VH-VL binders against q0atu2. Designs and how they scored, part 66

Target 1, 119 residues: q0atu2
Amino acid sequence: MLDKKARIRTSREYRNVFEKGKRLSGRFLIIYYVENALDNNRFGFITNKKIGMAVIRNRIKRQLRAIVREYQGQVKNKHDIVLVARAGIGKSSFEGMEKDYIAIMKKAGLFARNANKID
Short names: E, the ipSAE of ESMFold2; O, the ipSAE of OpenDDE; V2, 0.75 times the mean of E and O plus 0.25 times the DockQ between their complexes.

## First folded at step 3 (VH-VL)

Design kb30 (framework fv_ivicentamab_arm2)
Fold by ESMFold2-Fast, scan of step 3:
Structure kb30 (fold): chain C 119 residues (1-119), chain A 119 residues (1-119), chain B 110 residues (1-110)
Amino acid sequence: as target 1 above (119 residues)
Amino acid sequence: EVQLVESGGGLVQPGGSLRLSCAASGFTVSSNYMNWVRQAPGKGLEWVSIIYSGGRTDYASWAKGRFTISRDNSKNTLYLQMNSLRAEDTAVYYCAREGDYYDTWFDLWGQGTLVTVSS
Amino acid sequence: AYDMTQSPSTLSASVGDRVTITCQASQSIDSWLAWYQQKPGKAPKLLIHKASSLESGVPSRFKGSGSGTEFTLTISSLQPDDFATYYCQQYDSYSGEAYTFGGGTKVEIK
């Protein structure tokens, strides 16, 4: 469960991310992301009927929140990010979803670099 | 200073068409999220449609395919084109503005225009 | 598609009374709820947003509370100007979903 202020909840906030944001597709996930006017990151989660019945969609949504929470410290500040689950995600393992999330976040350039990088 | 003025309502036969207008003063419709909300005589409020600042639109499921929301930025006016009208569409139609980026409640309403669908 | 249920549908009250209106969502909407006041023949007026935040110019006798699925609007000392119909509205929907309103509560003079 993410902190309340770290969640996108209103339809207008989702619409802003879809309208102004960039899109990147992974194997099981699509992310839409845009820089926000806040001093923190916010995450939204969408699981549609193509994924499966409510019990599967609710499980996927909870697992995605857990993954996002685990890696929230690595995400560049001031972004609104919406995760959209693709139809095939219901067949993925937790580890598979986690790997896909990490891969797409890195590809999007959304993981913060270490300030004290040593070659 | 800031206001919405609706027009275009009237009596129309079942199967007919009608276009409602909503003229805005004191702000620009293209910079805001604009909505249509209706109210059948003696009944409650029902959301109809939205046009986003970026021009994307969404509709209530029963309105899709029959109603079209649009705007004319040069006239600062919002429109609702209603086709294939039914007796059930008889209502006062309000245009309404959503608040700022993070605020999604209706902070400004027009006075409404009555649409009566009857033979 | 969140269903919003208001109770009671009507209530009769006298000036000075404390009245409470309840709004129940079919699933959690956190605090993403607004309250509107509508007088006969007029457009709705926003009273409260985010469940408990009073709009500028709205008298302090109006208070909103609740979160999740149960919400209340309380008028602590009813005034003549408060006889109206009140609506709750959820705005927790995401792209492509509708905003939904409660059925309304009519506050009538006793």
Scores: ipSAE 0.006, ipTM 0.556, lowest interface PAE 12.0, mean pLDDT 84

Design kb31 (framework fv_ivicentamab_arm2)
Fold by ESMFold2-Fast, scan of step 3:
Structure kb31 (fold): chain C 119 residues (1-119), chain A 118 residues (1-118), chain B 110 residues (1-110)
Amino acid sequence: as target 1 above (119 residues)
Amino acid sequence: EVQLVESGGGLVQPGGSLRLSCAASGFTVSDNYMNWVRQAPGKGLEWVSIIYSGGSTDYASWAKGRFTISRDNSKNTLYLQMNSLRAEDTAVYYCARGGYDEWYFDLWGQGTLVTVSS
Amino acid sequence: AYDMTQSPSTLSASVGDRVTITCQASQSIDSWLAWYQQKPGKAPKLLIHKASSLESGVPSRFKGSGSGTEFTLTISSLQPDDFATYYCQQYDSYSGEAYTFGGGTKVEIK
């Protein structure tokens, strides 16, 4: 689980990412992202009704948070990042979501691909 | 101190199966991208498979359907199950750690030889 | 799929020589290239990642350069410990099928 400091919590913060951020689409995910002036990254998660009923949307949100948490150490940039689940994500596996997340974050330059190895 | 040790190699006949093990010490396999890379005698390096830190897997196209990568977090050990083995699968198999959650390899085991021959 | 072409396949050199090995990608890989050293009967050892980033403990005589499709590994003053086979490897792809190694360059005593 992500701690409170790593979560986008207010509608103003979400709006800032959508208005000022860049957009990049994957197979199951869309990300919006913008640099912040904080000491850390923050993540937001959006699952709309096109995905399915609340139980499915809540499962997707939990799985996306688990994926983000797993790879949080590799996201070394100071960014606000919003993950928007596409309609087809409800039929995807956890593995499909994880692979899509890795691919889209690397394409966006948000993974620490410039960082030195940390021992 | 930080090391990978492979085992399980040996001689098998074509069509046979083998399971390779890779014991990690000094770090946790589930915190890293873990890979199998092979090298046929006198030949170059060839990537075989990856298991990502979150548990997803990918394979070289020729390995898909025959080989399965897995891990046991409680034993801190990586595995490669190899089925329907062919003569061209003869190689030293290395387990290798992905550097900084990337697809370059910063730590290698010493390798285990698999010979597929009648 | 990314083809990695490494040249020469073999080179003969003397201690103190400057040695240059080239790696060519079939399409741009930006700077996502690693170099490895392998001695007979041993596992490969990482020398350089991200085309030019030297690993801790690797002697400064090793230098990587290049971007896009053309990369070089240079050893500025060859030492006895440097007679080995060297491999480049691209890691630009986000799929496993494209994690490809060059064919290797054997650096042997002249």
Scores: ipSAE 0.008, ipTM 0.653, lowest interface PAE 8.8, mean pLDDT 86

Design kb32 (framework fv_ivicentamab_arm2)
Fold by ESMFold2-Fast, scan of step 3:
Structure kb32 (fold): chain C 119 residues (1-119), chain A 118 residues (1-118), chain B 110 residues (1-110)
Amino acid sequence: as target 1 above (119 residues)
Amino acid sequence: EVQLVESGGGLVQPGGSLRLSCAASGFTVSDNYMNWVRQAPGKGLEWVSIIYSGGSTDYASWAKGRFTISRDNSKNTLYLQMNSLRAEDTAVYYCARGGYYDEWFDLWGQGTLVTVSS
Amino acid sequence: AYDMTQSPSTLSASVGDRVTITCQASQSIDSWLAWYQQKPGKAPKLLIHKASSLESGVPSRFKGSGSGTEFTLTISSLQPDDFATYYCQQYDSYSGEAYTFGGGTKVEIK
């Protein structure tokens, strides 16, 4: 899925996004996002116990990573973005998650048609 | 240079099926959100379906279960499979391009007429 | 689903007139609204997206305004080429809602 470089990996990095970032809620997802000092985007994923059993949480996390990877070229450079799955996401289809992701990223102003293509 | 051309419209009996095609030139359909929009004779525009760049689809409530949007990337062509057609489905069907991330329609085809009648 | 109410359904005007078309959403759509122009026998043409962003090649006499639930398209000095039917369209996919067009406004010669 996503390269190591494009992942938020440490508790410290997650904390920075939560403390300094903006928040937007979608139907199945919440995003927290902040501009970083790097030349690339990084993504984090949180699925908590309220979503359901481990098998469901693991499926959701894998599907969200796949969606983020598919659309990584549309995301404005220099952002740390954390996706938090809402409780209702367990009832969603892959299509529902993809649509919600697109909608939220667009609302946040994080999507651009050629965000990273001129670099 | 950049254009959309619909085909496949025609006369079909109620309960029948029809597949519409939309051939794209000058851009890649899989890089864009692609839509079908219809217009009954003398009536307004009505959105039918979308396929997102990643391949997920969505439909107007009345189209769910009867219509299927798809694409063939090797042919750079968008499709609309229409089943269980009704007289109310009689319309000119347009394909329309949304942006890579936005959904306003910046490019439209000429339309293809579907008539559902006995 | 969103209801989009467009008014008036028909508007009679003369060249040089200022005309306004209103589009009302049943719930907030932010600024996710586009305006299209359609002439008889032709496909629609995009005029404005994101409520107020004018498309390249569209004359400056066209202006979109509004946000939330009430939107307006204004043509400040109507030209012969402007006699057409105009449609608003919401594309607020935030909650996974479908696109919805207004019923259209036919601008015809007085």
Scores: ipSAE 0.008, ipTM 0.628, lowest interface PAE 9.2, mean pLDDT 85

Design kb33 (framework fv_ivicentamab_arm2)
Fold by ESMFold2-Fast, scan of step 3:
Structure kb33 (fold): chain C 119 residues (1-119), chain A 119 residues (1-119), chain B 110 residues (1-110)
Amino acid sequence: as target 1 above (119 residues)
Amino acid sequence: EVQLVESGGGLVQPGGSLRLSCAASGFTVSDNYMNWVRQAPGKGLEWVSIIYSGGSTDYASWAKGRFTISRDNSKNTLYLQMNSLRAEDTAVYYCARDSGYYDYWFDLWGQGTLVTVSS
Amino acid sequence: AYDMTQSPSTLSASVGDRVTITCQASQSIDSWLAWYQQKPGKAPKLLIHKASSLESGVPSRFKGSGSGTEFTLTISSLQPDDFATYYCQQYDSYSGEAYTFGGGTKVEIK
């Protein structure tokens, strides 16, 4: 699980990212992202009804959170990032979602040097 | 000290199988992107496969279906399972560590292990 | 799909010479390129990453430059220890092949 401080929680916070942020589309994911004034990153997750039934949407959200958690140490600090699942994501594998996430974050310039590689 | 040590190379007949191992010390393979890179005698370097920190994998197009990259976190060891081997698979196989998620160059290499596919 | 072409495939030089090796990508890879040195019987050694960033411990006579599709590795004053094969590697590909190496440039004593 992502720490509570690392989650975008309110409709107003999501709206701020959508309205002021940059947008980048991947194969299965769209990200919206904006620099924040905090000491940490925050993530939001959107899965709409076009993806499928609640069971599928909940699986996708769980898997995206796991992916974000795995790579959180490589994300440039002080950003609010919202991941929006595209309709086709319901047919993707965990592997497909992970690869798409890595690709879009790299393309957005949001991935930094791995902290573990400094040591 | 960080180190990668490959083993498992040897002589195998065409159509045979072989599993290579790469033992890591001084760091954790599951915290890193890990790669296999090969080099045929007198030829250049050729990327074979990657396993991402989250467990997803990618392969060179010619390796798909025949080669499988994996890791055993309890042994801190990377593997390459090679099936349906052909004479053109004869090469020194190196395991290599990516420097980071955004950086993607190879900062640490093993000494290599020779695989010879011959009748 | 990203093809990496190195030229020349072989280069003859003398100690003290300025040596230039070129790497061309089939499409733009921005600055996502590394250079490696390989001596006979040994694993490759990283020299330069992100086209121009010199690795710690690598002599300052090595310099990388370029962006987009054209990249250059220059050795300003060749030393005996520099006779080796050099490889470029792209790491910008999204399309199935994560990393592609150039064919290599062997720097031989003249």
Scores: ipSAE 0.008, ipTM 0.620, lowest interface PAE 10.0, mean pLDDT 85

Design kb34 (framework fv_ivicentamab_arm2)
Fold by ESMFold2-Fast, scan of step 3:
Structure kb34 (fold): chain C 119 residues (1-119), chain A 118 residues (1-118), chain B 110 residues (1-110)
Amino acid sequence: as target 1 above (119 residues)
Amino acid sequence: EVQLVESGGGLVQPGGSLRLSCAASGFTVSDNYMNWVRQAPGKGLEWVSIIYSGGRTDYASWAKGRFTISRDNSKNTLYLQMNSLRAEDTAVYYCARGGYDEWYFDLWGQGTLVTVSS
Amino acid sequence: AYDMTQSPSTLSASVGDRVTITCQASQSIDSWLAWYQQKPGKAPKLLIHKASSLESGVPSRFKGSGSGTEFTLTISSLQPDDFATYYCQQYDSYSGEAYTFGGGTKVEIK
């Protein structure tokens, strides 16, 4: 699981990333991202009611946290990044969400050029 | 001097439309979070809408679909387009600036009265 | 939605009195609370942000305290210029939720 230091926790911090950050859309995910003044990366997760019932939203949130943790070592330091799940994500496989995450992070320039999956 | 000056308020019939303006001086609206806050006669304050420095907008749930916040950077002016007005929309409407890119309000205009009646 | 309950609704005080106004949030808002002063016919004026940070030009007799769900605005030695309505406002709501004000406290002359 992500350490407390690597999590965006407050409404204010989410709003800062949402409003000041850049946006990039993937198939199942949208990311908002901005440089921070810290020495570490922080991640936030948003699953809105359009995705489905609480049980589905909670499952997706857990899966996204697992994906983020797996690739955390490949992310350029000093960024706050918020992942927003799109409505269609409920129909995706874990592998589909993972591929979408990798694609958008690379497109955003947030992954190292030759980054590999961290097992 | 740093100030906000509202205009465009007046009497309008239920179901009508009205556009409020807020002219800013001494700072740039596009560099700030800009808000509309209203106050019904003798009542408390109620947040209406925000436009963020990046141009994104949010609305109170009761305002969605009827009210639209916008800005014209070349005129340094904030707007609130109000459609499908109801008697309960009667209020003084204030233009307000967000402090330090936050959601508290460090600068307020004098307000403009909107009256919705037959 | 965050409910903000402000008390009392009205209080009567004399010049020189110590006045205390309270504000309660239905959920924790950490320290993301502001206090405003409004005089009849005028726009509100920001007094305090982040629960306890006094705005430049605001007299030091105004003090904010609290965190989480309970907040207090204190005016030490009330002055004639302080008879007004006071509002608290939370700004911890995420994008798309209301930024909510308390119902106000009218401080009137005894």
Scores: ipSAE 0.007, ipTM 0.574, lowest interface PAE 11.5, mean pLDDT 85

Design kb35 (framework fv_ivicentamab_arm2)
Fold by ESMFold2-Fast, scan of step 3:
Structure kb35 (fold): chain C 119 residues (1-119), chain A 118 residues (1-118), chain B 110 residues (1-110)
Amino acid sequence: as target 1 above (119 residues)
Amino acid sequence: EVQLVESGGGLVQPGGSLRLSCAASGFTVSDNYMNWVRQAPGKGLEWVSIIYKGGRTDYASWAKGRFTISRDNSKNTLYLQMNSLRAEDTAVYYCARGGYDEWYFDLWGQGTLVTVSS
Amino acid sequence: AYDMTQSPSTLSASVGDRVTITCQASQSIDSWLAWYQQKPGKAPKLLIHKASSLESGVPSRFKGSGSGTEFTLTISSLQPDDFATYYCQQYDSYSGEAYTFGGGTKVEIK
């Protein structure tokens, strides 16, 4: 789970990211992102019926939160980021979603230069 | 009372530029998602570009890098700057109002004809 | 990007006929579909949004139905004023990703 401070909560906050932010698409995910005036990052998650039934959408949403939390320390500070699940995400594995997230965040320039996850 | 009026269309040579205007009355453009939609002679409708309430913009893939949508809130007017025009850009260009969660077009202008020909 | 396929491309009908136009999306768009009517030399006019929601002032003989990938516009008793070209349009995107129109269906006099 993400800390409450790290979540985009209101429809107005989501709309601000969509209207003012940049967009980048991956295989399973679309991200919208904009700099904020806070001391931390905030994340939003959108899963719609295109990806499957409610139980599948809820599973995907939980898995995306887990991925975001795991890599939170690598994300450049002071951004609002919304993740939108694409229709095909229901067919992906957890590892597939994780790889897509890392790829899209790097392409967006949102991963800090020297932040490393060591195996 | 509520209407959109386009202007600025005309004849231009390939590689040229043209700026279209869309004057709104009866509502405020900055409070709405504003769009450009085009239609080539005898063909169907094709979405070109959107400007969101907050000023963010999006474009059809074929329009990226050549077309720029903008607005002037003080004049309540929407614009489309078209550069590097091609014969395939020949069309009637419509200004249309949309909405988020309602990204359909509920109000249309009369259209302005752009002809790209040598 | 979404592909929208309309059928038929052209339809010949008589006043009083029941007319059916179909719109098919290449992937699910839930109910985020609008229908437009366009007469020669005129701008399109919105008829229906959210697949089945009739716009104020549009005659009740126009009905939209469907969800997911298959949608239908039905005119229950065609009137002289209904000879026009009809377009469907998807607006499922949260991101400004292509708002795709169908190719159009021309309803002409038999």
Scores: ipSAE 0.005, ipTM 0.548, lowest interface PAE 12.7, mean pLDDT 84

Design kb4 (framework fv_ivicentamab_arm2; at its last look DockQ between E and O 0.08; V2 from the best seeds 0.00; counts 0 for: pae E 7.5 > 2, placed apart)
Fold by ESMFold2, look of step 4:
Structure kb4 (fold): chain C 119 residues (1-119), chain A 119 residues (1-119), chain B 110 residues (1-110)
Amino acid sequence: as target 1 above (119 residues)
Amino acid sequence: EVQLVESGGGLVQPGGSLRLSCAASGFTVSDNYMNWVRQAPGKGLEWVSIIYSGGRTDYASWAKGRFTISRDNSKNTLYLQMNSLRAEDTAVYYCAREGSYYDTWFDLWGQGTLVTVSS
Amino acid sequence: AYDMTQSPSTLSASVGDRVTITCQASQSIDSWLAWYQQKPGKAPKLLIHKASSLESGVPSRFKGSGSGTEFTLTISSLQPDDFATYYCQQYDSYSGEAYTFGGGTKVEIK
């Protein structure tokens, strides 16, 4: 489970990310992300009704939370990140969702990596 | 009634400038993701720029530095400032609204305004 | 950004014909594709989103299909109102900045 401090909890917090954040689209996921003023990251998860019934939507949220937890140590701090499940996600495997998450997070520049710095 | 109406097109010399307007009715421009899309005579559709509801902007790579999207919330109007115009910028310019934060497509279009760059 | 290619560029057909338009993405976009109809002098009109989901108010003779890199718009029985140009659009960009349209398919009366 993600730490309670690492979760986006309120409608205002979600709207801030959608309104002020950058958007990147993958095959199964869309991410919205914005820098926050905290010392930590926060994650939000959205599965709209176009994805399917509540049982299916809850399963997808659970799988996405597991993926985020697995890679959270690699994510640059001070970001609010909302994962939006696309309608076709129900046909994806867990591994397909994971691969998509990794690709889109790399494209967004949100994974921390060793920086080569020259003065 | 929900509507978009473009204006400000016309004939302009190469190197000149022009500002297009898009007046919205029946909805609030600042609550939506708004776009400009163009179409050269006899050619297909080409995305130009977006302004997000929070005010962040993005542009097609060829438009960066020459075109500026903006809005005036008191007039409920979207703008496109076009500078350093070239013959290849001759096109009908449409403003368009995205339908949802969660599923992005252009569900409302204006009728377009013609910009001709010639001499 | 992803490139989209449409074929054919122009298609001549009669009322009542079944017509098929193809759109090819340069890289898999799964199902994240929309179809638009555009008549001369008018703005585009959304027909289909998510490859196969019909927009409200669009006649059922329009059908979208496909996934991955190949997509098809089919009009099962062409009507006089359907002579127009059709565009596909992907909105599945890893850059998050670009929407890409196909080059268009003009459906003309024979």
Scores: ipSAE 0.023, ipTM 0.643, lowest interface PAE 7.5, mean pLDDT 84
Fold by OpenDDE, look of step 4:
Structure kb4 (fold): chain C 119 residues (1-119), chain A 119 residues (1-119), chain B 110 residues (1-110)
Amino acid sequence: as target 1 above (119 residues)
Amino acid sequence: EVQLVESGGGLVQPGGSLRLSCAASGFTVSDNYMNWVRQAPGKGLEWVSIIYSGGRTDYASWAKGRFTISRDNSKNTLYLQMNSLRAEDTAVYYCAREGSYYDTWFDLWGQGTLVTVSS
Amino acid sequence: AYDMTQSPSTLSASVGDRVTITCQASQSIDSWLAWYQQKPGKAPKLLIHKASSLESGVPSRFKGSGSGTEFTLTISSLQPDDFATYYCQQYDSYSGEAYTFGGGTKVEIK
């Protein structure tokens, strides 16, 4: 699990990201990202009812958290990043989801150009 | 100039095995998402397998268990190990590169290598 | 399984004709669709990506449009070099096949 300090938790924090941040859309994810004044990154996750039943939304959220944790060390510092799951993400493989995350993070300039999964 | 060159195709008996090679030039295989796509004579295109830049692999459902995608970074070469070959596996096999991490299409193709499975 | 239905399978046309090829996805793929051109004995060539983005070097007479489940490739004025087989392609890993191609459309001379 992500550390508490690495989580966006309050409505105010989410609103700040949505209002001040940049938006990029991938195949399965939309990310909103903005610089913060902290020494660490924070991540938020949004899964709405369009994705499916609660059990599906919870599964997707767990998968996204797992992906974020795995690549956390590769993300540029001092960013708040909100991941919004797009409709249909529940019909994707974990690998596809991971690929989309990597792609969109690179596009956002939050990953190094040749950032890959850490073995 | 970037280029992909397949080799290793030929005639093989049903139940036999064959390993295809795809030599890349002008770019690094391990830095890209690489794929195999096949085309039976007079038929359409069919995706076979992918290897992510991070080394993770995925396969078409029909290919799992019989086909293995891999690469040799020192040789900048992509491979497809094919086992338990069947007549329906007869096809031209292409290696194809995804243009970038953001892409889900193939911008670079080899010339293809013909695999014929026949008794 | 999720399907990609491409139509027509064969299209006979003359030089100068307007040609339209359709690709239908069984589920929404937003704009994540590509079009390829393939000539006999050659590998496919990427023409259009992201449904409507023309690949570098591709003539402007080629146009891709659509989103969601319905997509079209249009050749505004068919040229001799355009007689070939065209394929649409999507990305969706749910069905166990991350990439799916349409059945192809052979554009032949009338």
Scores: ipSAE 0.019, ipTM 0.694, lowest interface PAE 5.1, mean pLDDT 90
Fold by ESMFold2-Fast, scan of step 3:
Structure kb4 (fold): chain C 119 residues (1-119), chain A 119 residues (1-119), chain B 110 residues (1-110)
Amino acid sequence: as target 1 above (119 residues)
Amino acid sequence: EVQLVESGGGLVQPGGSLRLSCAASGFTVSDNYMNWVRQAPGKGLEWVSIIYSGGRTDYASWAKGRFTISRDNSKNTLYLQMNSLRAEDTAVYYCAREGSYYDTWFDLWGQGTLVTVSS
Amino acid sequence: AYDMTQSPSTLSASVGDRVTITCQASQSIDSWLAWYQQKPGKAPKLLIHKASSLESGVPSRFKGSGSGTEFTLTISSLQPDDFATYYCQQYDSYSGEAYTFGGGTKVEIK
């Protein structure tokens, strides 16, 4: 579970990330990301109807939050990041989503040099 | 003085199309988030669509696929293209400006243009 | 989709009365709520944003309060200029239903 301060909560803040942010696509995930004016990172999560029924979308959101929390110590400070699940994510394993997240974040330059995942 | 003036409303048959215009003065539409909001006779307000300062767009679920929001920066004018019109689309259509990226409320409204869909 | 339920739909009041209008969200919207005033034949006018912040030029008799799912607009001493329809609007939603409005409350003379 991510702390409340680490979550993007308003439609206005989601719009800022989508409009001003950079976009990077992975196998199961798309990220949009932009530098913020805060002292911390914030994350948003989008799972749309193309993924499946509410029970599947809720499972995916919970798993993505768990992955983000595990690796939050490696993410460069002062960014708003929105994760958008692609249609095929429902067929992915937890490990598959985790690997995709790590690959995207490294490619975006958002992982700190020599950082390790948190316990 | 900042102002929004809508035009293009009128009587149209079901299944027809109509394009609304919203001329802005005193500010630049491409620097702002611009919206369309409608109000059926004797009823409440209903959000229709947004165009972000960067040019991305979003729609109410019932408007998606039928309505298209756009702008012409050289004319400083906002548009709403309405296709496949139905009787329930009969309403006064307002264009409205959001205060800023952080100010998502509507601080400026036009006076509206009436669209009547009737056979 | 965040439904906004506004009550009452109509209220009758006299000049000098304290009137209260309630707005309920189907899910928490934090403080991301605005109040508008609309007179017949006119466009809406922004009164309050972020649940409780008055717009410049709005009389201090208007007060917004609440957070989460229940919000209130109070007019402490109703004036002749205040007979109008009032709407609440949420702007926390993301997914095609941004800016859901309440059904409106018509404040009419008793």
Scores: ipSAE 0.007, ipTM 0.543, lowest interface PAE 12.5, mean pLDDT 84
ESMFold2 (binder alone), look of step 4: mean pLDDT 89; pTM 0.916

